# Miniprotein binders against a7ua95r516to809: the designs that were tried, part 128

Target 1, 294 residues: a7ua95r516to809
Amino acid sequence: ASLSLLSISDLVPDLQFIFFWMSNAIEILYFIQQKSPAYMQTIELMDDKAGSKESLLSATISANEEAMTILEEVIMYTFQQCVYYITKTLYVVLPGLLDCNPFGTEPSSEQCRRAAGVCVCAVCVMPEAVRRVVSVFQTTSDLLQQYQVHSEIQSQMFAYLFFFTNVSLFNQLIDKGPARGWFQRSRVLQIQASVKILLDWAKGAGHNHLAQKFFAKFCSTVTILASPPQQLSQMSWKALCAEHPSLKPVQLHRILTQYQLMAELGPLPIWQPSSEDEAYIYRTVDLLESFENH
Key: E = the ipSAE of ESMFold2; O = the ipSAE of OpenDDE; V2 = 0.75 times the mean of E and O plus 0.25 times the DockQ between their complexes.

## First folded at step 8 (miniprotein)

Design ja10 (at its last look DockQ between E and O 0.84; V2 from the best seeds 0.65)
Fold by ESMFold2, look of step 8:
Parts: structure tokens; sequence; C-alpha cells
Structure ja10 (fold): chain B 294 residues (1-294), chain A 86 residues (1-86)
């Protein structure tokens, strides 16, 4: 039980086991879909003996429904198991993104070269904290490709992983940010650079749309915090809400409060919440996101 | 044909018995029965029966925790997939 107990590499055998069986279940699905129409037609063309055709047709429909039920259970179970293992490791490595400095990084890893398509040189180095997160995503992507998992299932998995990443980073920033100094502008710029590496990975892996959708809340937060005071002080509450629809009023209010403290700004009339939003800016129950948001 | 109908009935009964054995935790006996059922299901010509054999073996492999049962589940799956071919 130290700072990092398990890495994704320690879980690869378990993930390989699960993906092997998931992939085979998907093959059985395709077999059923390919064979079912011809078999049903064969039964319908059969001589009708004393109710035997109706009985066989009824039994065949029931068998199809049972096979599909088992198949759905297998795919759901294996999906949930993969997500469990992957998010367990992801949860351990994500907080490091908030503390790392991508501008003064150590030498890049082999995974960085695969994910980013950059050369191995000092200007292309990736910090270890970012490398660990990218490694989780890249290992997941490699396994999904290795076992030829259907693209729809791959998309659903990365949708959840990006959702999980967003919730974890946002909650840590909001909850621990004041004590950790994460709202300082220099630190926010470092965080923004680190997240850009993740977004570039997602784009290169064909998941740009999912990343844009599911990272929106955390990216909006960092964008606001990274804004120079002369720019942000000209944006009204209404404009900020419109520009950042992923942020709840209590969340936007908290972010602006931390920004004012960090930038040593007094209260700004332009940031006054609308009367409709005043009812929501003190709803602390809405401040942190739930990992169970679907 | 009468033989194909009899094969389908036999395979269905064997698969149902294997599923009950697996629910009881008797995975070794369930897998043995599935391997036998695979051949009968294939001869019946019913694609849903051979698919159920394969799916039941997958379920057992995911639930058992026993390396020998997992290996035998892979054998059943491999055989079922072979029988699914032309």
Amino acid sequence: as target 1 above (294 residues)
Amino acid sequence: SDEAERMAEDARRMIEEAQRLAEQGNHEEAIRLLLEAAEIAARSGDPYLIAKVALTAIVIALQTGDEDVIRRSEEVLRRAKELMRS
C-alpha cells in the first residue's frame, strides 16, 4: 500500500484473459446472425406434420432468445470486468497529472513514441506522470486491437474511461486544489499542457469525438483558470455559462472564487450570477461529480 | 429428419444439464458434458445449439478460477468453432 500499488502492466494477463473470451463471444454473435435467417427459412419450408413444424419453430425462437440472453450477459460481464481493472489503475495514476511539470520532463518512453508520433529528443520528452496515464490508454487500445474487439465496444470502453478520467481529475482539482496550490496560474498552465498530451493521444487513436465530449468539464475548468486576468475579467457570468455549458453554477462559482483569490482580484460585478443561478451556487451537493453518472 | 430431431433433443437436454451443473459449481462435469454435447449439437444442424455449447463454455471459463477447467473450456470452445465451419 504505497503511493502506487499496481501498474497496468501487472494487469495485462487478466485483461488478455477477459478480452479473449469477450472476443469469442462476439464471434458467436456473428455466427448466429449469419446462420439464423437460412435456418429459420429451412424450418418454414419443412413439411407440416401434426404440429411438428410449429413446435420446432417455437423451440428455435426460444433457443435464439436464450442464446442472445447469455451472449448479452457475457459481453456485459467482460466489459465491466475490463473497466474495473483499467479504472482501478487509472485512479491511482491520474492525480499525478495535477502535480507534474511537462516543461521540465525526463526522457520519453517507447509508449510516448507510439502514442504521440514524436521523435526521441529533449524537446519531445513526456513527464512520467503523463506517461503512466497514456500507458493505461495505449495498453487498453493495443489489447482491444489485438483481440479484434468490435469498434462499437471499443468506443463504449473509451467513452467510460474518458468519463472516469474527467470525474477523477475534476474532483481532485476542486477538492484538493486550494491545499495543493493547483489554482496557481503557472500550475494550471502545466496541467493544461499535460492534458493536451492526453487529448492528442485520443485524437491519434481515433477517439477525438469521445475525448471532446467527456473531458469537457475538466477542460473548461482549466481553460478558465489559465485565462489571463485582463481577458477573463471582461467575460460576464452569462458569457462564461454560455462558453462552458458543462459547468454547473456551483462549480463555475467555485472556480471563479479560486481565480479571484489567486489573481488577487476584488469582487467583479460582471461575474455576479444571474438571479436564476443564485439558487444553485451554494448547492454543495452538486460541487463534485459522481462516478455513477450513467 | 427423425435422426436430426433426436440429435437436437439430446443436445438440448445435455446443454441444459451442463448449465445446471455449472450453477451448482460442478464445472468439471459441466465441461465434460458440453464437449460431448458439441458433437451431437453439430450433427443436429441447429446453429443455436452449437452456439449455446460455445457460450456456456465461455461462461464457465469466466467463472471457474480453476486453470484445468479453463483449459478444458478452451478445448470445448475450439471444438465448437471447428464444428461451426463448413
Scores: ipSAE 0.598, ipTM 0.885, lowest interface PAE 1.1, mean pLDDT 83
Fold by ESMFold2-Fast, scan of step 8:
Structure ja10 (fold): chain B 294 residues (1-294), chain A 86 residues (1-86)
Amino acid sequence: as target 1 above (294 residues)
Amino acid sequence: SDEAERMAEDARRMIEEAQRLAEQGNHEEAIRLLLEAAEIAARSGDPYLIAKVALTAIVIALQTGDEDVIRRSEEVLRRAKELMRS
C-alpha cells in the first residue's frame, strides 16, 4: 500500500498496517527466544536413535539462525518505513514553527479557563503549525502504544524523530532566517515559545532526556538569539563555545553575526573567535547540518 | 516420535513450497498451503515451524499490494499465533 500522503491523519491506516506487522514480528522473535532453549534441551535429553539426535540439533540451530535473520530484516524494514513516512510528514509541517505566533491564538484565554476542568489551557492557545507537529509525535506515540511496541524501540523511534526535527529546524533557521526576518528579537521569542511547547510535549511523553540530547543544537541557537544584549556581550567566544558545545565554530559565528545585526550592536563583531577556531569560522560547507551520521 | 518427525518434515516441505509459490506470484495457493502447514507444524511440536509459517505470512503481506492477499495473510498469522499460545 502507498504511503504518498501529506497529512499524518491520512497516514494512520498505512502506519497501523506497518506497526501491526512489526509488532507481530517482534512477538515471534520473543516466542523463539523463549521456546528455543527448552526445545533444544528436549532434543539433548532424548535417546540417540541411530544418530538422529545430532541431525535434529543441527537442523534446529540452522532453523533458529534462519528465523532470526529474517525477523531482523522484517523488523528493520518496517521500522525504516515508519521513520521514512513520519519524517516525510514532519518535513512538510516543521517550517511553520519558525513563522507562527503563539501569542495571538484564539479562542481567548478567558473561554479556555472557564471550560477548564480537565482541559490544559496551553493546548487551547497552541498555534495550528505547532499543533500539526505535536499531532505527528502524538499519533506516533499512540500507535507505538496501541501495538505494544517495546519501549526500547519506542526510544529509538523518538531519538530519530527528535534528531530529524532538530536538523530540519536548525537548517531552516540558519539558511532562510536572514531573508525571512527570523533573527529579529520578536520572532526569536515566538520561535522559543513554540519550541518550548514541543519540549514540554516530549517531557510529558516520557522522552525528556532524548529531547534534551537531540534538540541541543537548535535549543543552543534559540537560547543565544533570545539572550539580552547586556548578558551576551559579557561572554567571551571561549565561554560561549563551552556553554554551547553542540555548535560548530562556523555555526556559532553565523548566529552571533546575525544577533549583532538585529540587536544593532554595530557593524563589527564584538565576539572574537579563538585562534584555534579562526580557521573554521569561514567553512561554509559545515554551516548546515546533515541528516546522515546518526 | 516417528509420527512427530514425519509431521515436522511434512510441514517443512509445505512451507518451502508455499514460499516458492509466493515468489512466483501464486499467493492464493501459497496462503492455503501455509494454513495447512500451521496445523501440521503445531502437531509436530517444533516451535520454529510455527514461527516460520507466521514469518512467511508477514513477508507475503509486506511484499504484496493486493488487499485480498494481505487479508488472508492476516488469517495465517492469526492462526499461527493461536497455535503458539496453545
Scores: ipSAE 0.474, ipTM 0.841, lowest interface PAE 1.8, mean pLDDT 82
Fold by OpenDDE base, look of step 8:
Structure ja10 (fold): chain B 294 residues (1-294), chain A 86 residues (1-86)
Amino acid sequence: as target 1 above (294 residues)
Amino acid sequence: SDEAERMAEDARRMIEEAQRLAEQGNHEEAIRLLLEAAEIAARSGDPYLIAKVALTAIVIALQTGDEDVIRRSEEVLRRAKELMRS
């Protein structure tokens, strides 16, 4: 099937299967962790019949290590499968977020799954492109809750999904932004508004800290690009570095260079990189974010 | 007790055999053996053995595309979890 036709709804059955087994594997892991100390203590308190105690302890430790290893592998495998399916759907819908005009009138075509009849919830009033992205995250959240997946695993899942989303959006904006006109102020404001809706959803879903952390690069980029020329031209390189610590020098330099071109500004000495950063602004290999660093 | 040790050893052997059967594609017999092993494992008092039954059922379910095998693996898992709570 063409990736373009893949919706999160189409993957729900597969995800349900994976989440079921992942949740159960985690439950078994916790069971072992909870019962193991008491069981080992029971063995330690047994009468030592001619060295049998040491052998039994050794065998028990070995069996525990084996079981833990297999459980970790199962959990990791199922986690990776979930991420794989979910990120495929994100890959399809995320470009629409950059082209979205949230200030336009879009027909509401789909009803909220949680609503009977006409729904005026925040999701139903979202622009279609934003709603599609939110739907992926909401479906993920609903499945994690449905299968009572441990909170730590839920946090790790959302951390990765937000990381992936940030990298994808950031790289697209940096690479294609100039050609697509996404660096134009009006378009930047649209992107900013669309991302705000997503961040507001994440806040409402209890993932505010993770969202703020993992969207920092994209948000910083959008914030800089959304800044009026009169304001941004008064900010030094050092000040911009301090306000946007998530951006590498090469990234900040690229953003400012493209901003300068878009705003038809002459060279700004105040944006000149420091002597310390001068070597780093030419490291084009560090310009785009990697998906492997998570 | 000597009886608990014997039960533990029996359960261990049954689980190992179930794993071998599953690797050979004989999932039906593997699952049958796991159900029997679950009861013995629970009575042995060894938490690792009952967990290993459940884990083996999970591994079988993840490795197979057969819906009946998956369903039966779920039954093993369910029973193992019931015994874990007891």
Scores: ipSAE 0.585, ipTM 0.870, lowest interface PAE 0.9, mean pLDDT 89
ESMFold2 (binder alone), look of step 8: mean pLDDT 85; pTM 0.839

Design ja11
Fold by OpenDDE base, second read of step 9:
Structure ja11 (fold): chain B 294 residues (1-294), chain A 86 residues (1-86)
Amino acid sequence: as target 1 above (294 residues)
Amino acid sequence: SDEAERMAEDARRMIEEAQRLAEQGNHEEAIRLLLEAAEIAARSGDPYLIAKVALTSIVIALQTGDEDVIRRAEEVLRRAKELMRS
């Protein structure tokens, strides 16, 4: 199937399979970890028939270590597979978020129309582009809950998904934003509103801290771009760096340069990078975020 | 007890054989053997053997493309989990 046709719903059966085995592997791992000390103690309390106790203990330790290693590999593998499939669906739907006009009256999703009546749930009132992104996260959350996946693994998964989403949105905005008009104030306000809906969902889902942490770079970018020229033109480079520490100097410089062009502002001396940062603003390799650093 | 120890040894051998069978791609026979091993492991009272049965069933389920084998692996896993909670 072409990447363009891949929906999260199409992957649910495969994801269910993977989540099932991941959850069970975690449960077995936890069982071994909990029972091992008591079991070893039981062996230690056994009558020492010459050399049999030590041999049994050694064999048990070795078997435990092997089992733990295999389980960890299974958990890691299944986790990676889940992330791969979910991020693939995100890759398809995330660009729509940047083009979304959340202030427009988009018709309610067809799925909610099939249920008898106008569903006024928070998801049903979302713009379609936002709803598609939220649906990926919600489906992931529902599956994690359905299979009772350990909370730590859930947190790690959402951390990665939010990281991926932030990197994807940030890179698209920086790279394609000027050409697509996403740096225009009206468009930025639309993006800001769309992201707010996503963040509100994350908050409602109990992932507020993770969302704030991992979306910081994208949110900072959008906040700067959404700022009125009169306000932003009064902020120094140093003040902007301090207010938006998630942005590298090269990123901030790029954002401000594009903002200046879009707003038809003359050169602003107060936005001039410090002598310390001047060497960094030309590091174009650091402009876009990498997916590999997580 | 001497009987429990013998059962543990039998279960261990059965699990090892199931692992070898699985590595050879004979997942169906491996799962059949694991079903038997699960009951023996439970009777032995060794929680590690039960866990090893469960683990082996997980590995087989992830390696096989056969839906019937997967279903049987789930059964082994379910049974092992029941025995772990007892």
Scores: ipSAE 0.424, ipTM 0.809, lowest interface PAE 1.2, mean pLDDT 89
Fold by ESMFold2-Fast, scan of step 8:
Structure ja11 (fold): chain B 294 residues (1-294), chain A 86 residues (1-86)
Amino acid sequence: as target 1 above (294 residues)
Amino acid sequence: SDEAERMAEDARRMIEEAQRLAEQGNHEEAIRLLLEAAEIAARSGDPYLIAKVALTSIVIALQTGDEDVIRRAEEVLRRAKELMRS
């Protein structure tokens, strides 16, 4: 940890420490899974001695349960600590992604290479803000590979990191977007291009399926905001909901309402829900309020 | 065999005592006892006992802020892993 600088590089020694112990705990889990059947079979094949086979079997079952409990606790603890440090770093760098401009900057082959060998920067260069986010994901990937962590644990790690990134970006865009001008078409297109760089990195790293799943909400939001108002006004509420299943009706309604409030929309048709659509939207709001109050 | 059963019981008691010592902050004695327990666990043929020694060293390392204790815990883990492979 560092008092002056909040960067992924400052956390690498702490992360290496945690990944080291996590990887060793996983190896112990693997050894138990490999050795347990043979050892249990050895006990089952033992000659019956008054109480000795039964007491040994009982002790072995108890030892296995105890070892599994400790392993689960250690693996979960170390996993959660890694997630905590990584997401803390992500939280600091993610807002820059919504403010950066990947258009009009001179391309850099070196910056493109830092996206896990996946370069989509021929027309769009990787902005410094996007590079910082990619660096967090790349450092995580490098550490998981360095300590030879199982692919299943790697997938769980990136599932959580993508989920966190998606929620963080979505909340920032919805809560701060109108005031910061992020709903302006030119800004939305910049955001869309920056997000594509992250998705392309994820694809190159072997996490395309996870990225598609966990970025769906933010991607749908950006897609809606990038859509011409005329196109949106021509779609039924049912069609809009079907096109964006990752968004809850109340979230979709809020996005459309904020979009329509932009002063620059002029005389374009405004999307208006029918009485039936309104009833459905407000039913969803009531359900959310009920769950929050209970 | 009776001898292997006795060694397993001895190793279990030593690991439990090491855990107690570590909880009390007596890491030096806990580590010494774990290294001894690892050898006895290996001779018992019980893979869970070797695993328990390794796990106890990991817990000690994660709970301590002392670099010397961490280094010593790594020695226990390394030895336990060598024994697990044999």
Scores: ipSAE 0.563, ipTM 0.879, lowest interface PAE 1.4, mean pLDDT 79

Design ja12
Fold by OpenDDE base, second read of step 9:
Structure ja12 (fold): chain B 294 residues (1-294), chain A 86 residues (1-86)
Amino acid sequence: as target 1 above (294 residues)
Amino acid sequence: SDEAERMAEDARRMIEEAQRLAEQGNHEEAIRLLLEAAEIAARSGDPYLIAKVSLTAIVIALQTGDEDVIRRAEEVLRRAKELMRS
């Protein structure tokens, strides 16, 4: 199937299988970790028939180590597969978020129309482009809950998904934004509103801290671009660096340069990078975020 | 109890035999034996045996492409999970 046709719903059967194995492997791992000390203690308390106790203990330790290794490999593999499939679906739907007009009256999703008339649930009132992104996260959350995946693994998965989403959206905005008009104030406000809906969902889903952490770079970019020219033109380079520490100097410089062009502002001396940062603003390799650093 | 200990020993032997069968490529018979072992292990009350049954089922499921074997392995895991939570 072409990547363009891949929906999260199409992957649910495969994901269910992977989540099943992942959840079970995690549970077994924790079970072994929790019970092994007591079991070893029981062996240690057994009557020492000449050499049998030590042999049994050694065999048990070795068996546990092997089991733990296998389980860790299964967990890692299944986790990676889940992330791969989910990020593939995100890759398809995320560009739509940047083009979304959340202030428009888009018709409610066809799925909600079929079941009970006008559904007024938070998801049904979302713009379609936002709803598609949220649906990926919600489906992931539902599967994690359905299979009772350990909370730590859930947090790691959402951390990665939010990281991926931030990198994807940030890179698209920086690279394609000027050409697509996403740096125009009206468009930026639309993007800001769309991201807010996503962040509100994340908050409602109990992932507020993770969302704030991993979306910081994209949110900072959108916040700067959404700022009125009168306000932003009064902020120095140093002040902007301090307010938006998630942005590298080269990224901030790029954003400000594009903002200046879009707003038809003359050169602003107060936005001049410090002598310390001047060497960094030309490091174009650092302009876009990497997916590999997580 | 003497009965629980006998059941534990039986389950252990069954798991070992299932592992040997799996190594020989007889995954279907290995899983059948593990299903029986899971019940006995559950009755024995030995948590280690339950974990070992589950792990063995995972390994077998990963080694086979047979959907029926995988489904039965899933059944072993479900049963073992129920027992681990009790």
Scores: ipSAE 0.275, ipTM 0.730, lowest interface PAE 1.6, mean pLDDT 88
Fold by ESMFold2-Fast, scan of step 8:
Structure ja12 (fold): chain B 294 residues (1-294), chain A 86 residues (1-86)
Amino acid sequence: as target 1 above (294 residues)
Amino acid sequence: SDEAERMAEDARRMIEEAQRLAEQGNHEEAIRLLLEAAEIAARSGDPYLIAKVSLTAIVIALQTGDEDVIRRAEEVLRRAKELMRS
């Protein structure tokens, strides 16, 4: 199946199906938590010291263990399926965010025509690529709200989606950036503005803390690349490491190397790694991030 | 309690039979039995039996590709939820 034609709208029926069953499983969990204490109390109040009371208690404990096991499996399965479909769509649309220009201001063609050559309305239009990413997050939020999915599960889902987005954007920028020209200053400023749109959406949706946590690496990368040459050249390796703890030495070194190439700066001793970090700079296996969260 | 004990055993047997039928691919008959089991489970007063009926229906719905089976699993779940509120 081709991922190039996939849109979030195409997945809504499948997602609705999965969210429906996830929501029902969560309701059953709450039903058991609510009814179990009262039911156990009625068993313990039975006026019967024979083995029948102990047998019923043992059977009830076993029934609870079985129900909890099945519930955990169902909720985990449906959660993973939702994440699978949503991230599959994100993977297709995320690279476009690195190529779009959010500074493009296009007047409404109809309003400009009516204004007879005077641009009365300067419409700041969200780039289509950014809108596609926001649509994935918004559709996910809408479905979680529609099926009244518990807030804890909603937070776990957005934590993973932000984690996935951060890793995908970081890896794309580091791996393909040189060939695509993404390290050029004008392009970095466009990327920074596009990322701000995503972060602003997350704040509006109540996920500011998750966004700050899970976008840290990509945000640090963009912040360094957007720094003026005069400012960045005055920072020591130790200062950069302290300011951007999410970046590994090999990642920071690669970012600074690309910055020097694009800014037409020669080798600068000020960005020399510490002796402790030097050994890790050549570990190419640590350059790109893994999608596995340990 | 004597009648409740009998209802609980009947419900348990029906749920086990429904699970067996589902494993054999007879989802239609499995769902029919689960609907009957829901009524008996409610009369037993055991909340775990009603929960087991509901969970079995969810598992069948997630495993099947048959829209008619899914629709009927939703019917079992809707009925079980009504009984859970009582």
Scores: ipSAE 0.608, ipTM 0.886, lowest interface PAE 1.2, mean pLDDT 82

Design ja13
Fold by ESMFold2-Fast, scan of step 8:
Structure ja13 (fold): chain B 294 residues (1-294), chain A 86 residues (1-86)
Amino acid sequence: as target 1 above (294 residues)
Amino acid sequence: SDEAERMAEDARRMIEEAQRLAEQGNHEEAIRLLLEAAEIAARSGDPYLIAKVALTAIVIALQTGDEDVIRRADEVLRRAKELMRS
C-alpha cells in the first residue's frame, strides 16, 4: 500500500511548487543579465562630482555579487529539494526493476487487456515495474519543460538521477542479489532486458550521453553476469579489468564469484585477481557505492 | 538624479529591514514592506533592487509552510515581475 502511495503522481503538486520557484529564480537571473550592461553604461555616462561615479560603480558590483549569491542558494536549494522528492520515489520503485519479467506475454495495463479483442496496445506490454521507473523520468522531463527550466539545469538533474539509479541498482544487486536469486542466468537476462528499456527511454529523451556515462557500473555488472561461460573463460583477470574500468577490483571479484556459484552450464574456470589487486580485493568498504557526488 | 538616488537608498533600507523581519519570523510585516519596496525600487531605475525584492519573496516562500505567507510572497513576486517587464 505504501509503494502505491509513493508513486511519482502523488508528488507532482509538491514538485510543481518547487519547479515554479526555481523557474522564477532563473527568470530573475535572466533579467539581471539583460539589464546589467545598460545600467552600467548609464553609470559610465554620468557627469558627477569627484568620486561619486566610482562609489556607484562599487555599489553596483557589490549588488551583483549579492544577487548572484542569493540566486545560487535559491537554485541550489530548489534543485536539492526536487532531487530529494524524485530520488525518494525512485528508491521505492527501483528494486522492482530487478524482480520483473519483461518477456511476459500478458499486458501490464488493464486498458490493453480490454483492447485485446481488436488490437493490442504495444506501449502497455512494458512490465509495470519498468513503467513506474520510466514514469518518474518522464514526469520529471515534463515538469522541467512545463516550467521552462534552463537546459543546463535539466542536464544536471538527469545526470544526478541516472547516477542515483545506477548506484541504487548496483548496490541492490550486489547486497541483496544472492538472497533474491537475482544472479541466476534467467533472472539476469530479464534484468538486462528491463535495463535496455530504461536506456532506450533515455536515448529517446535526448540523454544518451548522460545515460552511457552514469549507468556504466551497473551495465558492466549486468554484461558480465549475462555473458556465456565460454566467453568469460577466454578472458584473463587483466582483460576483464580493462574491459570494465568502472568496476573496482573487489566489485569485479564479487560479481565473478557470484557468476561461478549461480552458473547452470558446466564447470567454470576460477578467475584469480592479480597480485597487485589482491591487497584490495577484500576491502568491504569499497564493495558498495556511495551516493556522494562531489 | 537626486530623486533616483533617494529612491534607491530608501528601497535598499526597506529591503534590508524586510529581510531582518523575515529572519525574526515576522513574515507578514516583511511581505508588507517588500510590496512597498517594489514600487520604490522600480522608480529608482536600479534593476538589482527589483531583483532583490523578488529574490527575498522567493526565499520567504521556500522557508515557510504557511499557505497564507506563501500566497503573500507570491503576490510580491508577481508585482516585482510586472515592474521588471515595464
Scores: ipSAE 0.422, ipTM 0.812, lowest interface PAE 2.1, mean pLDDT 80

